# VHH binders against q9y6x5, part 265

Target 1, 379 residues: q9y6x5
Amino acid sequence: LPPKLLLVSFDGFRADYLKNYEFPHLQNFIKEGVLVEHVKNVFITKTFPNHYSIVTGLYEESHGIVANSMYDAVTKKHFSDSNDKDPFWWNEAVPIWVTNQLQENRSSAAAMWPGTDVPIHDTISSYFMNYNSSVSFEERLNNITMWLNNSNPPVTFATLYWEEPDASGHKYGPEDKENMSRVLKKIDDLIGDLVQRLKMLGLWENLNVIITSDHGMTQCSQDRLINLDSCIDHSYYTLIDLSPVAAILPKINRTEVYNKLKNCSPHMNVYLKEDIPNRFYYQHNDRIQPIILVADEGWTIVLNESSQKLGDHGYDNSLPSMHPFLAAHGPAFHKGYKHSTINIVDIYPMMCHILGLKPHPNNGTFGHTKCLLVDQWCI
Short names: E, the ipSAE of ESMFold2; O, the ipSAE of OpenDDE; V2, 0.75 times the mean of E and O plus 0.25 times the DockQ between their complexes.

## First folded at step 11 (VHH)

Design ye4 (framework vhh_8dlx_2; at its last look DockQ between E and O 0.86; V2 from the best seeds 0.00; counts 0 for: pae E 10.7 > 2)
Fold by ESMFold2, look of step 11:
Structure ye4 (fold): chain B 379 residues (1-379), chain A 119 residues (1-119)
Amino acid sequence: as target 1 above (379 residues)
Amino acid sequence: EVQLVESGGGVVQPGRSLRLSCAASGFTVSRNWMGWVRQAPGKGLEWIGDIYSGGSTFYNPSLKSLVTISRDDSTNTLYLQMNSLRAEDTAIYYCARGKDYYSRGFDYWGKGTLVTVSS
């Protein structure tokens, strides 16, 4: 009987929501499994990069998904939320579902995890849903559980992605207790439905389940805007990505563009690519632009004086507000164990271990997650 | 006292739609796993579908395109919408509450409502 793993992401689930809001269903899940209270994610703390880091164990510079918006000058290709299906962008790494389904007598299934509807290295998830944000959690869960229960060769690795609480975090901001309480209660109810469905189908006792997220959320404000138009004319650069990490492709001399930007705001750091701090692991890829602008927490880079966001993410990955959590339950995991922190890249080698897969070269450290696993010595 | 009372049954023409109601008392429908089950004359029980506390619905694959389960939290009521009714849909229709601590099976059943599909 091969080991099975379901990886679930609730986008934008900040780690401290667990302490500040009620989650009866998630807390029961944690009580019977494991919790990692803080997961240190990768810079930039955006959706596509961090979801790919989870499934590859690689820093963004190494897997090539360096932002939600990218440009490649050699091929003149563009990547965005709505233009993400060209395998060119994804082929610098091998995600775990590709490795898994290339094993004999194994399949992979996916319900909208970023990249799972793309043929990466000419290999697309064995069962998948094309991304469509209007598809309900219920339908995603129904498809995943059908595939886990009824497929030959068996589905041994499955992914499930949900857009909340990220969407509501952007809309209301994480400090809006009334609205976020309603949003987070709904997410907890969906977690309860997930567990109920797995129990109903007889999957619960033998399926390993990881519930995690890609990043957190910080409060924004109309009082915390950085207006690029006040510092530099649009004609001097091409804007590849805007906020909170702007990616700047100079149209004129790079030093001149840098000099116009370096004193634009005390609430923004301006980096030439070679000067990006080493701790970001965000330098050695041609998709990283020659100049990046990194806003301070809660500050928004704009081209005008208005912003419609009340919450955002993408900031420095040392910020606790950018960190998600990880919870897990199943035969591979201890019961009732809490761990303080891991790196998000550590999830990949742990998942490979659970599934009996040989990991590709990666930036994760298996030793960081050993204490979560019943078959490992924890010291 | 837990009570489930189905209503909306009767004689209907083939091809028509029908909505059944289940009024619940003694507990909150939206905090429970709820289901619909039917029994045709001389046949065993046939599961129609469930609605979980989070609002997720799951259906018998043979009926998925023909039925919809919903609820109204303000009236503590569960619904079964049935479309394109056929003679084969003649049955007693039961509303049921799922077991709390097992997450499988039903611990309380209504008395049922008879639906007869006849021209």
Scores: ipSAE 0.005, ipTM 0.508, lowest interface PAE 10.7, mean pLDDT 91
Fold by OpenDDE, look of step 11:
Structure ye4 (fold): chain B 379 residues (1-379), chain A 119 residues (1-119)
Amino acid sequence: as target 1 above (379 residues)
Amino acid sequence: EVQLVESGGGVVQPGRSLRLSCAASGFTVSRNWMGWVRQAPGKGLEWIGDIYSGGSTFYNPSLKSLVTISRDDSTNTLYLQMNSLRAEDTAIYYCARGKDYYSRGFDYWGKGTLVTVSS
């Protein structure tokens, strides 16, 4: 049988949730499979960029989705979560579902994974759902599992996306144990439902399943605000993306804007584009604006308006609070194996290996995931 | 002791709606996989739908538009809402508890309730 892979993302699932809360279903999943305790995601630690990194194996500067909100100065185009359908933004990379679908006797399916409802390189997933946050998990799960089970050509790669616990993390903050316990219990229940559904359809034994996330969540507070209006007049720049990594497009001399911002707060680093730290791999793309503001963990960049979010993400990708986890189960994976850390870009070459796909050039390292796989030597 | 008791069946005219109940005892409905199955006269068992412990529901595609499965945790009761009933919906309706999600099948069944759709 051709290998099959289901990639599942629970948005904003911080890695240490596994240590601080109970996940009976997920723990069973892990017990019969593998766990990577921490996944170092890409900078910035936002939803669209990291989801695209998972499926391309590329840093943001390379795949071109550099934020949830982007602006291209040449074409004057804007990108946002409500305006993400233009292939222009996605075509700088080839996601794995496209690669998979271009193979003979294979097709791809997607339930609301970022970019899957857009023709990329003139290819769209054979089966997909247009993004709609109102669609239930069960409906998404039903579609994905039906496609995996009944499609011709067979679906060999599928993605499933869910917005929790990210939305709740933003609303309650990750330190709200009462509310987050409820939310995370629901997530675990959904994982249980997923596993049960796969078993019911006879897919469980032959399907490789990866459960992961794009980023974590840090606690924010009204006491930790950085007000840009205190440092610079709004007329001097355009804000392309905001907190915790603000993208600044100067309307006046860049140096003047930089000088007004560089000492705005001790809890914010200000970078000219060329001075962005190399470790971020966030420099070599025209979609990255001339000035980037990076708030410290837990700090929020605001204008005159106060933030209503009690949790946020997008911070330095070296922060543990920004890290998700990865769990996997299936014929390709060991049972009962735990690994400490990988990079999020490492997932792509692993998935390609599992599916027997030739990977496009990527920033991942297959060697980092070898120990997860039964067909690989792990020394 | 595990027990399932269906109720709400009877004679109903075509086009009408009917809600069946399944009262469970000896276990918690919300923590289990539950399902509805029916058997028409002279026919085999037909799966209607399931509700998983997490709350997800799945239906027979042929019946999806006509049925809704729900549960009340406070009363430990499973429900089957049926709309726009037809003569072909005449059957004994059973509620059942699924095994643990590590296996397939139902391990406990109710005695069933008869639904007759006739003019």
Scores: ipSAE 0.419, ipTM 0.782, lowest interface PAE 1.4, mean pLDDT 94
ESMFold2 (binder alone), look of step 11: mean pLDDT 83; pTM 0.838

Design ye5 (framework vhh_8dlx_2; at its last look DockQ between E and O 0.01; V2 from the best seeds 0.00; counts 0 for: pae O 11.9 > 2, placed apart)
Fold by ESMFold2, look of step 11:
Structure ye5 (fold): chain B 379 residues (1-379), chain A 119 residues (1-119)
Amino acid sequence: as target 1 above (379 residues)
Amino acid sequence: EVQLVESGGGVVQPGRSLRLSCAASGFTVSRNWMGWVRQAPGKGLEWIGDIYSGGSRFYNPSLKSLVTISRDDSTNTLYLQMNSLRAEDTAIYYCARGTDYYSEGFDYWGKGTLVTVSS
């Protein structure tokens, strides 16, 4: 039987939701498998970059998806969550579903994981759904399980993406216990349904399942705004991305733009590209703009004094509020084991090991995850 | 005592819609996975669809455009909405409950309700 893996993301699932809310179904999943309590994600802690880091094992500077909004000065191309299909943006890395389906007698399936509806290196997932947020979790799960059970060559790697709790986290903020309890209960119910469906179809015993997320969520407030227009006229720069990490392309002398911004707020760090802290691994790509502005946790960079969001992410990846969790179950994984932390880039070499794939060069460390795996020593 | 009672069957003309009900007692519908199954005269059982405790719904691919499963937690009732009925939809329709999540079958069945699609 070839090893099979299902990778599931619930977008914006902050690690400490597990201790602050009730998840009977997810806790049963964890009890019979493994938990990594905090996954240190990549900077910036945004959706597209971190989902691509999971499946490539690369820092954002290396895989080229450096934000949810990008600009390439040479080609004049723009990238956004509504304009993300040009392979140009994705081709600086090889995601795991491409490597997997190029193996003899293997195929890959995808239900809306970022990038799976793009032909990356002229290769699109063997089975996929075009992104459409109106498609129910049930339909996504049905397609994935149908493909896992009925495809030739067999689907050995599958992905499943869901937009919650990220959407609700932005709307309510993570500190709204009443609304977030309702949202997170629904997500736990979906996890219960996922497990029940896998058991009903006879997949549960022989399928490896990873449930993880890309980032967390922090509380925002109308009392924590940084008004960029009060510090610099918009005619001096092009705004590529706004908050909480602003990407600034100067239209005038770069040092002059920097000087206008550096004292704008004590709650915002202003970096020339060469001065971005090395620990971010966020410097060596032309898509990273000459000046970035990094807001402190819970602060929002705005062009006016109001914001519609009560929660946000994208902040410094050292912040616990930005960290997701990882849970896993299946024949490759121990039962009842808890691990404190891994780096999100470590997930890729672990998945390659489980699937018997040779990983492409990456930033992950297999040794960080080997304690999760039954075939490895934890030393 | 666990009971499932289907209702809403009868004779309908082709092209019409019909809603079947399944009143449950002795357990909570929303805490269990529930399903609809039918048996046409002289045929084997045909799975229509399920609703899981978390609310996820799965349908027989040949029927998915024609049926909708729903439930009302306040009345402990499961429903099957059928649209654009055809003569081949003539069958006894059963409401059923799954035993546990490791079971591939149903442990409790209603008595069924007959639906006859005839002009």
Scores: ipSAE 0.005, ipTM 0.480, lowest interface PAE 11.1, mean pLDDT 91
Fold by OpenDDE, look of step 11:
Structure ye5 (fold): chain B 379 residues (1-379), chain A 119 residues (1-119)
Amino acid sequence: as target 1 above (379 residues)
Amino acid sequence: EVQLVESGGGVVQPGRSLRLSCAASGFTVSRNWMGWVRQAPGKGLEWIGDIYSGGSRFYNPSLKSLVTISRDDSTNTLYLQMNSLRAEDTAIYYCARGTDYYSEGFDYWGKGTLVTVSS
């Protein structure tokens, strides 16, 4: 039987939630599989960029999804979560579901994973759901499992996306133990449902399942605000993306804009595009604006309007609060093995290996995940 | 030591054809998965196509009609034939060796060759 893989993302699931809350179902999943405790995601630590990095193995500058909100100065196109359907934004990389479908007797399925409802390189997932946040997890799960079980050509790669605990993290803040306990319990229950459904359909023993997330969540506060209006007139620039990494498109001389912003706050680093730290791998793309503002952890960049978010993400990808986890189960994975850290881009070559796909050139290191796999030597 | 060296780039007029070469050393091209990618100025990486050890070829659908990948076993060289070049084809073109799952993905990239399409 051809290997099969289901990739599941719970948006905004911070790695240390596993240490601070109880997850009976997820812990059982891990017990019978593997855990990577911390996954270092890509900068910026936002939803669209990181989800695309998972499935391409590329840094954001390479796959071209550099933020949840983007602007291309040449074409004058805009990208946002409400406007993400133009293949123009996605075609700078080849995601794994496209690669998978190029193989004989294979097809891909997707339940609302970013980019899966867009024809990328003139290829769209054989089975997919248009993004709709109102669609229940159950419905998404039912569709995915149906496709995994009954499709011809067989679905060998599938993705499943869920918006929690990210939405709640934004609303309550990650430090709200009462509300987040409720939310995370629900997530664990959903994982239970997933496992049960797979068992019921006879898929559990033969299906490789990865449960991961794109980023974590940090606590924000009204007491930690950086007001750009105090530093520069709004008429001097266009804001392409705001917080916690602001993308600035100057309307006047870039140097003047930079000079007005560079000392705006001790809790914000201001970079000219060419001066963005190399460790971010966030420089070599025209979609990255001329000036980037990076707020310190827990600080929010605002204009005259105050932020209502008690939690946020998008910060420095070296911060533990931004890191998700990865758990996996299936024939390809060991049982009861825990690993400390990997990079999020490492997931792609691993998935390609599991599926027997030739990976496109990527930034991942297969060696980082070898110890997770039963068919690999772990020295 | 594994090494990839691209050549054949330069300035070419629109509508013309160009053939890029990738000379490999330290391994046998015909026994490996090889690929071509390009990066336009200020843009991300764009996949062009691949050739597998068995000889199967895959292409970016948007470029399929304009490109052909081949290899010469005797010279251990990978080729990219490009036809009907356009201004938007201006980019640095890279050849790369596919991962053997023991090396980092970027370990087997060439330095690239610049192709400029201009009248």
Scores: ipSAE 0.005, ipTM 0.229, lowest interface PAE 11.9, mean pLDDT 93
ESMFold2 (binder alone), look of step 11: mean pLDDT 83; pTM 0.833

Design ye6 (framework vhh_8dlx_2; at its last look DockQ between E and O 0.74; V2 from the best seeds 0.00; counts 0 for: pae E 4.1 > 2, grease 25.6 > 24.2)
Fold by ESMFold2, look of step 11:
Structure ye6 (fold): chain B 379 residues (1-379), chain A 119 residues (1-119)
Amino acid sequence: as target 1 above (379 residues)
Amino acid sequence: EVQLVESGGGVVQPGRSLRLSCAASGFTVSSNWMGWVRQAPGKGLEWIGDIYSGGSRFYNPSLKSLVTISRDDSTNTLYLQMNSLRAEDTAIYYCATGTDYYSYGFDYWGKGTLVTVSS
């Protein structure tokens, strides 16, 4: 009957963790499915933007979630990780769960994927959990599998989000092998729970499952700080977002603010909006501020205080440290196939194909993912 | 060689609690899913609950408030805590595991331990 798809994100799962740590459960999943070793994500390499790019196939400038912290000058609205439910922010795109559940005899379910508890275009996921980081993986898994197994109309598209290894990556840094080994072992055990539960419920053979992430993680240090207060007084600008990509709204002449910042540190690039490199696809949205500051890998922009993070992300999307992986299993996918790289925006048209949905205009290339799929002729 | 040995059964008064143990050998109790199943005299098998490699637990809804599954990796032992026992809980209780990645059920079973709930 209709194809079903579960999209799972483990936040901040850096691609090279797969080769540097042991994942017996995830490796069994990959062995019986497909692996994309590196997924090139979108700039800025932050959580909200990249999760929305996965489900819309759009660059950040096109879907409007351009950072984890945003400001709209016309409406004077603010967006943050604690203030993210206003549909205004999300309505510049149509995520796949909206398209899916508008089809006859289909519904969508969500366990905390960013945006799924927001009525985007007056449409909220058919079944969802309000975001709450205190809810265990077990409870998220229980709800999503219950909805996949028992709903009418049937749930054909479901999402599941987990905050690790991102939270621990920020806390310890990706180079802390002892702590990250413990964290990643727990995540592998949770992947084991996912697969084992799907098997015990009889869902495994007919459900397509994608396990992916939004970004990686790089090591930070108290020795790699860029002190913004040493270069410019706070009174000259409004700070919309800080690190590693600062978003600067000038309070005085923009050129004067730029000139005060341009020589602040050799470890930071300062861009006027019109000069942001074209390869970032990060220019054509009013939510992108007039000046952005892009720290070099592993550098932290601070306001004359020490950083509390030992790992961070948000850097240039060409950096391998910012790239997640993608693994998939199910009737739509080959078994035992490995692919080197795709773009994160390519995931959306692939998912639309699997579900038989007409994709909205997007930046993805279906041809990049054809070799993962059993029903496609791969060159 | 996979072995599962249940213990802790016996005669118990209604309303009391009982903890069953399942000593495992030939594998680690956290390597895949494990569970408990019971069979009352003249009845079919009744699933009680599972514990998965990552510690997630799922129970038969009719028993959820009455039972708890736990494990101890240091002794390689699975446990079933049963509370507020009733005469209808009289059954042989089996420990079971699925150790084959390609299996969708319990592949290995213990011989069971009898629990009799009577005065």
Scores: ipSAE 0.312, ipTM 0.740, lowest interface PAE 4.1, mean pLDDT 92
Fold by OpenDDE, look of step 11:
Structure ye6 (fold): chain B 379 residues (1-379), chain A 119 residues (1-119)
Amino acid sequence: as target 1 above (379 residues)
Amino acid sequence: EVQLVESGGGVVQPGRSLRLSCAASGFTVSSNWMGWVRQAPGKGLEWIGDIYSGGSRFYNPSLKSLVTISRDDSTNTLYLQMNSLRAEDTAIYYCATGTDYYSYGFDYWGKGTLVTVSS
């Protein structure tokens, strides 16, 4: 049988949730499969960029989705979660569902994974749902499993996206044990439903399933605010993206703007574009603005207004609080194996291998995931 | 011991509604996936729908508009609401469950309750 793969993302599922909360369904999933305890995601640690990195194997500077909010100075176009349908933003890379679908006798399906409702390189998934946060997990799961089971040509790659626990993490903060316990229990229940549904349809034994996330969540506080208005007049710049990594487009001399911001707070690093640390791989793209501000963990960049978020993400990708996990199950994966860490870009070449696809040039390292796979040597 | 007992069946006129109950014992309904299946005279088993531990519900597409599955955790009872009943809905209705969250199929069945739709 041709290999099949379902990629599932629970947005904002911090890796250490697995240690601090109970997940009977997910733990059983892991027991019968593999776990990567920590996945180092890409900088910035935001939703759109990291989801696209998972399916392209590229750093943000390479695939071109460099934030949830972007501005292109040449075309004067804007990108946001409410305005993400222009292929212009996505065409700097080729996501795996496009590669898969271009193969003979294969099709792709998607339930609200970022970018899947947009024609990329003039190709859109054979089956997809337009993004709508009001659509239940049940409906998304139903569509995905239907497509996996009944499509012709057969769906060999599918994605499933869910907004929790990210939304709740923002609302309650990750340190709210009472509320987050309830939220995470629900997530575990949904995982149970997913597994059971696959079994009931006879898909479980032959389907490779990856459950992962794009980023974690850190605790924020009203006591940890960086007010830019105290450092620079808002008329001197345009804010393209805000907190915890602010993208600054100067309206006056860049150097002057930089000088006004560089000492704004001891809890914020200010970088000219050319001075962004190499380890971020966040420099070589025109969509990255001339100045970026990076707040320390748990600090929030604000204007003359208060933040309502008790949790946030987007911080330095080396912070453990920003790291998600990866679990997998299926014929391609070992059983009962745990791995410490991989990079999020490593997922792409692994998925390509599983599906028998030739990967596009990417930043992932296949060697990092070999130990997860039954057909590979583990060094 | 796992036990499932269906009730609520009987003779009903076309166009009417009927709610079937499945009383479960020996396990917690909210901790298991459960389903409804029916068998019409001279026909094979037909899946109606499932409810999973997380609350997700799936239905036979041919019956989706006519049926609703629910559960009451306090009474450990599964329900099947049927609306706009037709003669073709005449069947023995069974509730079933697996042994755990990860069963590949139904392991336990009730004895069934007969529903007859007749004018």
Scores: ipSAE 0.554, ipTM 0.834, lowest interface PAE 0.9, mean pLDDT 94
ESMFold2 (binder alone), look of step 11: mean pLDDT 82; pTM 0.830

